VHH binders against p49116. Designs and how they scored, part 66

Target 1, 238 residues: p49116
Amino acid sequence: EGPLLSDTHVTFKLTMPSPMPEYLNVHYICESASRLLFLSMHWARSIPAFQALGQDCNTSLVRACWNELFTLGLAQCAQVMSLSTILAAIVNHLQNSIQEDKLSGDRIKQVMEHIWKLQEFCNSMAKLDIDGYEYAYLKAIVLFSPDHPGLTSTSQIEKFQEKAQMELQDYVQKTYSEDTYRLARILVRLPALRLMSSNITEELFFTGLIGNVSIDSIIPYILKMETAEYNGQITGAS

## First folded at step 4 (VHH)

Design p49 (framework vhh_brivekimig_d4)
Fold by OpenDDE, second read of step 5:
Structure p49 (fold): chain B 238 residues (1-238), chain A 120 residues (1-120)
Amino acid sequence: as target 1 above (238 residues)
Amino acid sequence: EVQLVESGGGVVQPGGSLRLSCAASGFTFSTYSMSWVRQAPGKGPEWVSSISSGSSYILYADSVKGRFTISRDNSKNTLYLQMNSLRPEDTALYYCARTSYFPGIKFDYSSQGTLVTVSS
C-alpha cells in the first residue's frame, strides 16, 4: 500500500475573490468562504483513499466533518484571507444587528463565542507554525474519523486515519527532530474543532449562498460539482 | 435599489427547452454568487443551481443535473438558466436569488419568479 497522501495533497492555495473591496463586505466574505469550502471538499476528493470509500460513504464522511475541515482551512489560509479582518467585519455586522434588535441575547452570545473560538483556534495554529504537510495530515485525520454516527466502512476509515497519523508522525519526526513533543502539541489542537458549531459556521460564512438549502444537503453536489478549472480547484487555484 | 427581473418562463411540452434570464441591477453583480430556486405547486422551495461570482464554481441539484445549465454574463449583469429535456416535474415557479448575509440561511433578495409549465 502506498502512502495516504502525496506531495500533491500538500498544496492548498486559496485564491481570493477579486477585486478586494475597500472594506470587507458580507458578500466578499461569503465568496471567500465558499471558495475555501470548495477547495477543502475537492482536496478530500483528490485523495485516493477517500475515493475508495465510495460515494455514499464519502458524502456521509464529509457531512460529518465539513466544519472541521473548513476550520482547518481557515487556519491554514488565515493570512491570505485576512481572517482577522473578516472576523472583525462579521462582528461589526453583528453589532449592527444588535442595534436593530434583530438578535436575542442568547444568540448574540453564541455567535460571539463561536467567533472567539475560531479566532483562538487559528491563532493557536499560527503560534505552532503548522506547515503545509502537517495541515494536510491533520485534515486527513479529521476527514477519516470513524467515530461519527451513521458511517459505513468504519474499519476502513479507521485504517486510513491511522495511516494519516502514522505518516504525520513520521513527517514530524523527520522534519522537526529537535522538537520531541511537536506531534503531541499539534494533535491536541484537534479537539477544539469538535467544539465548534457547524450551524453557526454556516450562518456566519455561507448565509444565502445556497439559498435556504443547508451545506449538509449540498455536500454531495459540491463533491460532484463542475468547475472551469478542476485541477486548479484541487491545487487551490481558482 | 436591488432589483432582479426574471424572464423566459412559459408553457412547454415534455422534452422541450426553455431559457430563463435574470437581469440584475442595483448592486455589483459580478461580486455575488447567484442561485436559481424553484417552487412547485404544493411543495416547498427547491434549490436548483448556483454559480459563483466568477463562474468558477457551479452546482446543480441531482434532479436537474445533465439537463440544466446555469451561466452568467457579468458584463450584462444577467444570470441564465438553460433548461433542456424538461419534464412535468420541472413545473414550478422559478426565481433567481442573491445571497443573504449573517445571520441565517436565506436569500437577501429574489425575483418575483417566472412560471415554467411542462405539460403535454
Scores: ipSAE 0.020, ipTM 0.485, lowest interface PAE 3.8, mean pLDDT 87
Fold by ESMFold2-Fast, scan of step 4:
Parts: sequence; C-alpha cells; structure tokens
Structure p49 (fold): chain B 238 residues (1-238), chain A 120 residues (1-120)
Amino acid sequence: as target 1 above (238 residues)
Amino acid sequence: EVQLVESGGGVVQPGGSLRLSCAASGFTFSTYSMSWVRQAPGKGPEWVSSISSGSSYILYADSVKGRFTISRDNSKNTLYLQMNSLRPEDTALYYCARTSYFPGIKFDYSSQGTLVTVSS
C-alpha cells in the first residue's frame, strides 16, 4: 500500500558515549558498537512491514542479517564514530597479541582479512557518497532477504525486498538523474556484506560484554522491548 | 536523583537459598531493563541476570541457569533475585543495576552492593 519506508526511517543518528578516552580501550569500543547495534535494531523494528511479519519471523531475520545491518551502520556513521581510529586501535591490539603468542596465526589472519574487507567496503561507500535515503533502502534490502536458511514467510519477505529495490531505484533515478549507472554501482557493493563473518564482527566489536552472552541471545531481548523502554534508552544515549 | 538500595545478603551454607531485593527511586522504574551483577573478591564484575521492563524477556549467565530466578514488581519499584542451590563460588558482592542498551554490556547506575557469602 504506502511506501515501505517513511522520512523517519532516513534519520539515523548515532550518539557516542562520553568523550573518547585518551587511550582507546575494549570497553569504549564495545559501548560504541553496542549503541550502533541498538540503533540498527530500533530502526528495523520501527518499519511497519517488518512488524507485520510477526515476532518469530522478526527475530529470525535480524539474527540472520544483524552483521550486514551493523556493517552498513559502520559505513554510514564512520565519521561520527571515528571508525578509522577504532580500527587502528584494534589492529594495534592484534599485532601485540601476535608478539605475545596469545592468538593463533590462522585466527589473526582471518581477523585481519575481515578488517581489510570492512575498510574496503567503507571506502567504497564513501567514494560513492551514499546519502541517508540510499542507506535506509540498502538496509531494507538486506533486512528483507528471503534466502537465509530456516526462514518462514519467504514469499512475503521477498515481496518487501522487491518493494525496497523498486523504491531505491525510483529515488536514485529522480535524485541522480544525470548518473545513469549509479544504482548499479551501489547494488554491486551489497554481496560483500555476506562475505563478512558475524563471529569475527562480534569478536572485534563486542569483546567487552560482561559474561558469556552472545549477540544472538540479545537480539530477541532488544526486539521484544516495550516502546516506553526503547524511548528511555534512546533519550539516555544523549 | 537515581537511587538503588539493596537488601537480603548474608552468610549461608552450601546448598542454601537467599533472596536479594533492590528498591529503586528517582526514575521511572517500569520503563528500564534491570540487571544483577556480582563481583567476587579480587575478580572483575560478572553479569548474572537481566529482566526487561515488562518482564517479557529474561536472560541468565550460564553459571546460574536453573538455580537463580530474577523477577520484578513494577508497582513496588523493586527488583528481586531468588538464589537457590548456592555454591562457594557464588560468594560475591551483588549489585543491582539500571541497564542501558542491552543486557550484559552497559550499566548506567548501580547500587552500593550486598555481600553474599557461601561457606560451611
């Protein structure tokens, strides 16, 4: 019926924790990443089409795609987050771990490859100068992916993904009318998101979690929070 | 003026039970997720359990699953932790905390703590 996304879904404002410490630490990185993850989950649950799929389907979709949403959020918020500084600190920590024989060489190789892929993705998005509307629809395309294993309601999910693709096309053609190939250049960047391991993202950005709670365990909690609780958390972020 | 006041700690034999309470004031308790966090002597803090604002979602650390039960009474602005089958390794200072973002990651206010000692 109406458009898949409204103007409210284009707004994506990350509020960083207390001023960046003199020396970056795991807690600050984890808190910053958690704020972005929370904002991404809040963005997804606010979409009427997403709500219409029901809680079980919503949980399955977000569990399958949170890493893609998170990575798009990193690219979109790279400046406000000082992402390059955070990644440099992570690389420094990893190189120190090599020198101290704390991690296997194979694991360090996998993590470094992940960081390089992430940097390349963020650089590609920056070079394309992706705007807020485009980011909103790219997030919708990855959220409404019908091809993840174990999903139900796949025909309805595919319908919402196609609607997201159509609305993105309409926007790009009207807004960037002189750049005939812009949409194609944007869309070919999306497959790279599927190649990035959610386990490695969790290790890089969420190692500061207290106790042994995985992102998969936390996702249902966030999605089932009441509106008043969400509003309180968003206000508390400032 | 956020305030969290705990009670219920004490000395108990292995296999015993204790019920911790946390009375909240200075904020709208019913709109916040709440957590229990513990710190054993000479150790860092360990997240124990979290409960959503409406009790619709509850999480436990693997070390306490099946033994501890978190609950809340929004009409009394009170958080509870029922601890059963207590073990010596449960000995710690227990804090209730107001949770930001999601459980096990960010605690924006915590209580003074209540001491739980499990010894023979």
Scores: ipSAE 0.096, ipTM 0.534, lowest interface PAE 6.3, mean pLDDT 85

Design p5 (framework vhh_brivekimig_d4)
Fold by ESMFold2-Fast, scan of step 4:
Structure p5 (fold): chain B 238 residues (1-238), chain A 123 residues (1-123)
Amino acid sequence: as target 1 above (238 residues)
Amino acid sequence: EVQLVESGGGVVQPGGSLRLSCAASGFTFSDYYMSWVRQAPGKGPEWVSSISSSGSTILYADSVKGRFTISRDNSKNTLYLQMNSLRPEDTALYYCAKSLTPFELIRGYMDVSSQGTLVTVSS
């Protein structure tokens, strides 16, 4: 069969909630993050190789890698999201929590380190001027990670990851033929994604979730949603 | 004019059951996720359950999973919540709300124009 990803998998268009409030609040940040998460999961579901692994494997893979996919999405959509403004608002919220003595200094340090790592990652991607094809293949490489605990079908997952790596190499060599070391500079950015805690990402971007609801618990349901429901989330249309 | 009218609340002993209803008007009911959200005295809103436009996708908060059942009848523009094995901590005003996706309500957005229906679980 053909390539792992088609041109349709390169298109990644985030529609932000409107209007943007005068002062960013947890609800606006959570809504923006939720739209990106939905778009990321819809993107993964559209890949034929992903579908071929079956529902149980699909759920396990996304539960293991959603934070990596989400972070890549933040980097790719940083400009449309005004991510630097969102991070500044989160920092301001954390400072208010310190003043109200609601969080330990140890926890604040962990969260601030996470924000620093996220900023470094997004800045490195921006400086490399990562294009849409490169983002699509990087997302595929992290999606088809065979090394997460508890996975079945690891040989098939590894095959798809290797295919993603080969197609990324072919693309970069043809498109950026003058830059012999570009692929290496891109790939060395990926390990940083696993150093970022999914629990801290959830706290920073999904604090507006009500009740005892985690991203981990929602993932199986998002993956089963009808296309019309995904479109409604992405566009915010009535 | 969008209207949501909740009913079916009451006083019940621990372990009891209640069935809540939400009658919807003023919008195309079958185009929206419908959700149940509750608010206990002195607390913020807590999402309970959501059901997709077709009824195919259903979500529950961990605290109610296995005890509550959400359902809808698009021909009657009505949302239901069957509540079994009720606990004192289920005591709250229960509201129904519409959204295009469950995330809209899970992130704390709620159409609170309705009165809600009071559920009290007490000995």
Scores: ipSAE 0.014, ipTM 0.388, lowest interface PAE 6.5, mean pLDDT 83

Design p50 (framework vhh_brivekimig_d4)
Fold by ESMFold2-Fast, scan of step 4:
Structure p50 (fold): chain B 238 residues (1-238), chain A 120 residues (1-120)
Amino acid sequence: as target 1 above (238 residues)
Amino acid sequence: EVQLVESGGGVVQPGGSLRLSCAASGFTFSTYYMSWVRQAPGKGPEWVSSISSGSSYILYADSVKGRFTISRDNSKNTLYLQMNSLRPEDTALYYCARTSYFPGLKYDPSSQGTLVTVSS
């Protein structure tokens, strides 16, 4: 039995759509987000332990955790995406589009609070200077979460999560030997991912490409795509 | 050479029905996901529906869900869209597209489309 993740699983390179428009628009934001989503799902699918769980379990796991994986990906790729600029443009649009209707104002407030939580999460990860190995294992920990409702094979999923936690601990203790509490500082960031609404993530990042189709609905299709199709989506091949 | 030819468009009254067809050639149709995309006058393209190679997975835009049905016949290299309960806002040029994923704004329409007009 080998390690849960190999060096190939540490590599996580997002290719942005080019050229960047003079003014950020819904299409550019959604295209960028879609590339990150496909990259995240391709990453998950490439893990031998994930493949070993079988297609139905794979679909259920990714449906349960895609928002957590996507948010970790946003944090990891924040500089490449110019995420702060994207979020600032969204906030500006929301502030300028506030309706007099109180219900619309309440919704805008919920969306803006979500953006603040996302910014705080990304800033906390940047402040901790999370490296590629740490991101890979954090993604594995959220992917192999046995505690989502409706999952089968929960004992095997739990074993893979424990293996991810063990390998992260080994890596951090060897690489950051002088920082005895680094692992604890990293792990306490993870619960915040579950406070972020997948519906609001869809509204912010996917509405212009997906319309009203949920990410949950496309997950089985994405997981069955050939490698060449994944590569086309993440690079925007002509 | 990839070629897609749409047909079946026309003029119908609100509440009417139309069946669109797309004849594909120049690629292995049975291995590709296929989509219907529409473009209303003066607007950008809107994804309508997608179907997997074996018809095991089908998705619809919320605007057409419950009214439209996508299907395919791999033996005839043909994609279909059954359109029921048509509304004036369904008026558009409808394109058949070979797509790399669900739903796709990245598509390869190598055709002129088929016009659907819903009016009284």
Scores: ipSAE 0.005, ipTM 0.227, lowest interface PAE 10.9, mean pLDDT 82

Design p51 (framework vhh_brivekimig_d4)
Fold by ESMFold2-Fast, scan of step 4:
Structure p51 (fold): chain B 238 residues (1-238), chain A 119 residues (1-119)
Amino acid sequence: as target 1 above (238 residues)
Amino acid sequence: EVQLVESGGGVVQPGGSLRLSCAASGFTFSSYGMSWVRQAPGKGPEWVSSISGSGSDTLYADSVKGRFTISRDNSKNTLYLQMNSLRPEDTALYYCARYTPFLSFRDYSSQGTLVTVSS
C-alpha cells in the first residue's frame, strides 16, 4: 500500500484577499478565515483514504474536527495571514464592546482566554519550527480521529490515524535525526486543540458570516460542492 | 467579467408578495450555487437564501423559512426569489451573489434592488 499522503497533500498555500485594507474589518477577517476553512476542507477531500470512508463518515469526521483542522491551519499560515494583527483587531473590537456594555464580563473572559490559548498554540508551533510535512501529518492525525462520539467505521479510521502517526515518525526520525525528542514535543501539542471551543472560534473568525448558519450546518454543503464552485470561492476564478 | 443584475424590487404593503430576479453573465451559471443577501437601512448584510448549481438543494435563513422560495432557470442564467407574507422587517436592498456560506461584499453585485414594506 502506498503512503497515506502524497507530496501534493503537503502543499498548503493560502491565497489572501487582496488588497489588504488599511484598517482591518470583520469582512476581511471572515473572508480570510473562510478561505482557510475552504482550503482545509479541500485538502481533506483530496486524500484517497478519506474518500474511501464514504460521504456520511467524511461529513461526521469533518464536523467533529473542523476546529482542530482550522486551528492547525491558523498556526501553519500565521505569517501569510498576519494572524497577530488579526487577533489584535479582534481584541480592539472586544474592548469597544466592553465600553458599550454590549457583552457580559463572563463572555469577554471566555473569549480572551480562547485568544490567549490560540496565541500560545501558534507560538509553540513557531518555536518548534514545524515544517510542511509535519503539519500535513498532524492534520491527518486530527482528521482520522476514531474517538469522536457517533462515528461509524471506527476501526478503519483508527487504521488511517496509526498510518499517519507511523509516517510522521519515519519523517521526523529521518529529517531531524539529531533531535531525539522532537516527535514527542510535537505530539504533546495536539491535546490542546480539543480544549478550544468551536463556538468561540466561530465568534472570533466568522463574525462576518451572514445569517444564522453555523459551521456544522454548512460542512455537508462545502464537502459536496462542485470543483468549479469551490475554486470560485478561494480564487475568484470564473 | 462576472456581472450580476438584480430587479423586481418595489413598495408593497405588509402581507404582500414580490418576485426578485438576478440576471447573471460572465461565468458558467449552472456550475455555481447562488445566494440572496439583504442589507436593511443602518444595518449590516444578512444572508437570506442559497441554491445549488443544479437547483436540487436549497437553504434558508430562519427569518424567511416558509415565506421565501429561491429558484433558478439555468437556461436563462437567472436566479429568482419569491417573497410572500412580507413584513416591515424585510425592508432592505437585496443582492444576489455566487454561493458561499461566507459572504463578503465583493461576492455581491454592486447594484442591488430595493424592497420596501410599509403600510
Scores: ipSAE 0.012, ipTM 0.309, lowest interface PAE 8.9, mean pLDDT 83

Design p52 (framework vhh_brivekimig_d4)
Fold by OpenDDE, second read of step 5:
Structure p52 (fold): chain B 238 residues (1-238), chain A 119 residues (1-119)
Amino acid sequence: as target 1 above (238 residues)
Amino acid sequence: EVQLVESGGGVVQPGGSLRLSCAASGFTFSSYGMSWVRQAPGKGPEWVSSISGSGSDTLYADSVKGRFTISRDNSKNTLYLQMNSLRPEDTALYYCARYTPLLSFRDYSSQGTLVTVSS
């Protein structure tokens, strides 16, 4: 049995919508987030172990962890996305809503706290200077989490998670041999992902979409989408 | 040039049925997922349904689940929307688009086909 991840799984390149508007509108934010979500899902799909679990299990896993994967993606792509600017724009939009009395005080607090958590997480990851390999393994660990309710093949999922953890450990030991506690510092960031609400994430990044469609409902569709179709749609190829 | 031409709209009573068609040209039809989008008067665009390039996967808005069926014939470069149990709230201009939910709305017709559900 080969490694869980290969070098091909380390590449995680997000293509941003072009051109970037002077003012980040809701559409731009949603489009950017959507591309990241698709990239994350297709990344997961590219893992042989993920495919081995079957479509139903795959769908269930992604439904359970898409917010965590997305958040890791935000952290990893923060520079390319100008995440700080995006988040600032979201806050500005939120402020407008507040002024219009569209949100309750409690909801405002929840949303603002969520934004803070996102910023803090991404800042913490940047501070740790997480590299592409480490992100890949962290995403794998998050993806192959056996502790979500309703999952099938939990033993196999657990094995894959362990394999991801072991490979990460080996990589960190090899690459950062002088930093004995790097692995621990990296792994200790993962619990923060579980504190983030998928619902609020969805509302912040995906409410500008046409129609009412939930991320939960769209995940099976994304997972089955051909890569060529996705690329064609992003680039506008005919 | 990408061209999408909708047809099949009309006036129906509540509970009635219509079948919309979209003729596509200017691109490899089977390589793209297709979607129906509608816009009611005074409202913004609403996603209705999507179908994968192969036609093997379909997705529906909650508002139309169980009532609408999206399909396609790749040999004819045509997209379809079977609408059953129509409701007044389904009244809208319906557009065909190379659009997948969560991605940019691309290459939709400027014309659309009007569906009016009224007693």
Scores: ipSAE 0.162, ipTM 0.575, lowest interface PAE 2.3, mean pLDDT 88
Fold by ESMFold2-Fast, scan of step 4:
Structure p52 (fold): chain B 238 residues (1-238), chain A 119 residues (1-119)
Amino acid sequence: as target 1 above (238 residues)
Amino acid sequence: EVQLVESGGGVVQPGGSLRLSCAASGFTFSSYGMSWVRQAPGKGPEWVSSISGSGSDTLYADSVKGRFTISRDNSKNTLYLQMNSLRPEDTALYYCARYTPLLSFRDYSSQGTLVTVSS
């Protein structure tokens, strides 16, 4: 009962690694991306409706949608991250790899198309001037997606997604009352998130992870962290 | 003051086994996930394995999966790494840490324990 999201779930504050290097490197990019992903998982875990689904369902949902949550987080935190500068550094690194003949033509095409799609998505969200409430509900809509293969409790997940959609509609109609089509413009952006490859996102932003560990394998570990450990990881990084 | 003290390293032949221990103090051990990280001569640190605070969930680097087993005894504030089928490439200084592969942070520095695999 009550709203799906509280004001605490609207707050989404990314703390960047310090100090910022003079020249961006793979380690700084990976650390920045890892902090955003961790913040996104911590955000999801804090939602009472999400907790009510149980640990197995929680793990399955986040494994299915982490790339969508991460991409929404990149768009939301684009200024804090100086995302355009990070993407330019990634492109520069790729250009160096191309010149050294380290990548196949097909792989280069896939990666560059992914970067272009990501830039286009972030630019579209910036042009729409999506606010913190809208981002919170968009993240909730993608989190509570009942249509991923292998899910149980799909009727309850669908109810939470519908609740997220209704609360977003109520918010937009109240806050942007003169813009009748704003909600439609926002919602048509969401399908693009599912077209972006999680494998390419992982390669671009998480290559600097220590050891060969996939995001998929660490998700249940992060979701089951104790409260003290969550707080330590967030504040200890400063 | 948070302290971690590693032990159990030594010299073994390829195919041998070792059990590493990490004695933790200065924090509520059961509230934190723990990790083993190694550093080979001339290389950067490599994450090896992690275990949740309760001990119910474990993660392993692909290079050690099926050979190494991470475990903990929260009553003794001790973390373990059972290392089987050791290879020359496992030669490294082994550290325990309150550390996640996601964030690449160590909470504290320690001396580690040296593992040498040679014939």
Scores: ipSAE 0.105, ipTM 0.537, lowest interface PAE 5.3, mean pLDDT 84

Design p53 (framework vhh_brivekimig_d4)
Fold by ESMFold2-Fast, scan of step 4:
Structure p53 (fold): chain B 238 residues (1-238), chain A 119 residues (1-119)
Amino acid sequence: as target 1 above (238 residues)
Amino acid sequence: EVQLVESGGGVVQPGGSLRLSCAASGFTFSSYGMSWVRQAPGKGPEWVSSISGSGSDTLYADSVKGRFTISRDNSKNTLYLQMNSLRPEDTALYYCARYTPILSFRDYSSQGTLVTVSS
């Protein structure tokens, strides 16, 4: 038995849409987010342990955790995405909506609180200087969460999560041997991911290009793609 | 190399029907999911429908579900959209695109085909 993740699973390269508009708009934000979501699903699908669980379990796991994977991806790719600029543009739009009475004050406060939580999470990860191996294992811990309602094969999922935790521990202890508390600092960041609403993430990042179809509907379609098609989308080869 | 040629658009009365076609070339058509995307005057692109490479799985936007049917003929490298019970709000330029989660309405799409539902 090999490790849960190989070196290929550490590579996480987001390609941004081009050309970049002079002023950010809904299409650019949604296309950027969609690329990150696809990269995250491709990453998950490439894991042998994930493949071994079978199609139905794979769909259920990604539906349950896509928001957590997406948020980790936002933190990991914050620089390449210019995430701070995207969030500033969203905040500006919300402030204009208040002045035009287009959205309720309660809804705007809820969305702004979500943006603040997202910024806080991304800033905390940046301050910890989380590396590519650490992100890969954090994503694996999130992906193999046995505690979501309605999941089957929970024993096998739990074993894969424990393997991810163990391999992360081994990596951190060897790579950051002088920082005794690094693993604890990293792991206590994960519960915050579950406090972020998937509905608000969907509204902020996916409303312009997904149309009226929910992320729940698009996930199983993407995961069922033929291998050649799936690989072609990631590499842009066709 | 990759080419998509849309056809079948036109002017139709509310409640009417149209069948759009997209002829694909330059790639292995059966290996790729395909989509229809539309852009109404003054609005951004809106995803309409998708079909898997094999044709076994289809997805529809809520606004067209029950009225539109996506299909493909892999032997002819052709994608179809059967549009029934057309409404004025279906008026748009319709594009054929390779299905991607990026949902680029112009990904290997050519000109699009104009559908006008006039009342």
Scores: ipSAE 0.013, ipTM 0.428, lowest interface PAE 7.6, mean pLDDT 83

Design p54 (framework vhh_brivekimig_d4)
Fold by ESMFold2-Fast, scan of step 4:
Structure p54 (fold): chain B 238 residues (1-238), chain A 119 residues (1-119)
Amino acid sequence: as target 1 above (238 residues)
Amino acid sequence: EVQLVESGGGVVQPGGSLRLSCAASGFTFSSYGMSWVRQAPGKGPEWVSSISGSGSDTLYADSVKGRFTISRDNSKNTLYLQMNSLRPEDTALYYCARYTPGYSFRDYSSQGTLVTVSS
């Protein structure tokens, strides 16, 4: 009946920790990444279609796709985050680690390949000049993926994904009417998200988390977090 | 001014129990999730447990599941950690924090409360 996403769901505004330190450290990178992750999960939980699937399905969907949502968020917020500067700092740290620990060389190479893939993805999205509406619907297509194991409402999830695809098509055709193949160029970028390891994303961006906490373990808590608590976290309230 | 004051630490034998308390002031306690974070001698900080503002949702580190219970009394602005079946590796300084798992460590007390588990 109504649209899958409202104007409030198109808005995606990341507030960075301030001030930015002169030399990037694990805490700043982790806080920046945590804010983006929390913004992404709060965005998902605010969608009526998502709420309609129920708590267990919501948890399963976000556990399966958080890395894809996070990566889309990195691309969308690349300028606000100064992502290129963050990635350069990570690369510099890894190059120093290679000199100190030759036994972890294969792991460092794997991590460097992940950084390269992330940079390529973000650059491709920037070159296409993906707008806020397009990002919102790409995130919805990723969120409402019916093919994850353990899902119980796969038919309804597929219908929401198809609705997201239809609304994106309508938008692109009306807004970019001169570029007949724009939608195809956008959609062929999405498979690259499935090639990115969530474990490596955790290593790059969430190393500053206290203890051996995995993103999978915190997802149910964040999805049920109080609105006041969420607002306090993302605004950096002291 | 946010203030968090921990208490209840002490020396206990392996297999023993302790209950930690945290008195909170300076903010609307019931609107914020709360956590316990510990730091063992010579180690970095480790997240232990979290509880939602309403108290309906709890999370535990794998190392403490089934042994520790987090709870809160919003009428008293107090957070609790019931620690059962204590092990030598639980020896640490325990901090009460306005911390959400998966976020950077920020709001915690200045002192913490020391828990020592020794034979």
Scores: ipSAE 0.307, ipTM 0.677, lowest interface PAE 4.3, mean pLDDT 86
Fold by OpenDDE, second read of step 5:
Structure p54 (fold): chain B 238 residues (1-238), chain A 119 residues (1-119)
Amino acid sequence: as target 1 above (238 residues)
Amino acid sequence: EVQLVESGGGVVQPGGSLRLSCAASGFTFSSYGMSWVRQAPGKGPEWVSSISGSGSDTLYADSVKGRFTISRDNSKNTLYLQMNSLRPEDTALYYCARYTPGYSFRDYSSQGTLVTVSS
C-alpha cells in the first residue's frame, strides 16, 4: 500500500475571478468562495483513498467537513484571495444590513465573532508559515475524520486519518528537523476549525449565489462533476 | 459556437403544467452540467435547476422543489424542464445555460422562452 498523498496532492492553486472589481461585491465574493469550495472538493476527489470509500461515504464525509476544508483553503489561499479585503467587504455589507435593522443584535454578534475566528485562524496559520505539504496533510486529516455522526466505514476512515497523520509527522521530521515541536504546533490548530459554524460560513460566503442552493445539497453535484466541466469553469473554456 | 435554443413556453393557469426544452449545439453536451435559470420582470436572474452531464444528479431551487423536474437526453442534445403545479410567481423568461451554482452564467441564450402563469 502506497502513501495516502503524493506530490500531486500538494498543489492547491486557486484561480480567482477576473477581472477584480474596484468594489468587492457580493457576487465576486460568492464566486471566489465557490471556486475555493470546488477546488477543495476536487482535491479530495483526487485522493485514491477517498475514492476507495465509495460515493455515499465520500458525500457524507464532505458534508461533514466541508467547512473545515473550506477554512483551511481560506488560510492557504489567503494571499491569492486577498482574504483580508474580502472579509472587510463582508463586514461592510454587514454594516449596511445593521443600519437597515435587518439583523438581531445576537445574530450580529455571532456573525462578527465568526469573522474574527476566521481571521484569527488564518493569521495563526500564516504565522506558523504552513507549507503546501502540511496543508495537504492537514486537509487529509480533516477529511478523514471518523468522529462525525452517521458515517459508514469508520474503521477505514480512521486508518486513512492515521496514515495522514503519520505522513505529516514524517514530513515535518524530515523537513523541519530543527523544530521538534512543529508538528504539535500545527495539529493544535485543528480544534479551532470545529468551533466555526458551517451555517454562518455559508451565509457569509455563499448567500449571494443565484437562487437558493445549500452547500449540503450541492456537494454531491460537485463530487460527481465531470473534469472537463470543472476545468471549463476555471479557465472559461467552452 | 455554443448555441442554446429554448422552447415550450406559453400561458397556463395556476396549477397547470408545462414542459420546456432546450436544444444544444456547438459543444459536447454530455460533458457539461446544464441549468435552467429564469428572470421575472423587474427581478434579477434566478437559478431554477441543474443537472449533471450524465444526468445522474439533479439540483433544485427551494422555490421549485417537488414541482419541477429537470432531465436531459444526451443522444438528442436536449435539456428538459417539466413544470407542474405552476404558480403565478413562476412567471418568467426561462433560459437554458451552461451554469453551475456559484459561478457566472456561461453560454445562455439571449432569447429564452416565456412562461406566464395567470388566471
Scores: ipSAE 0.328, ipTM 0.690, lowest interface PAE 1.5, mean pLDDT 90

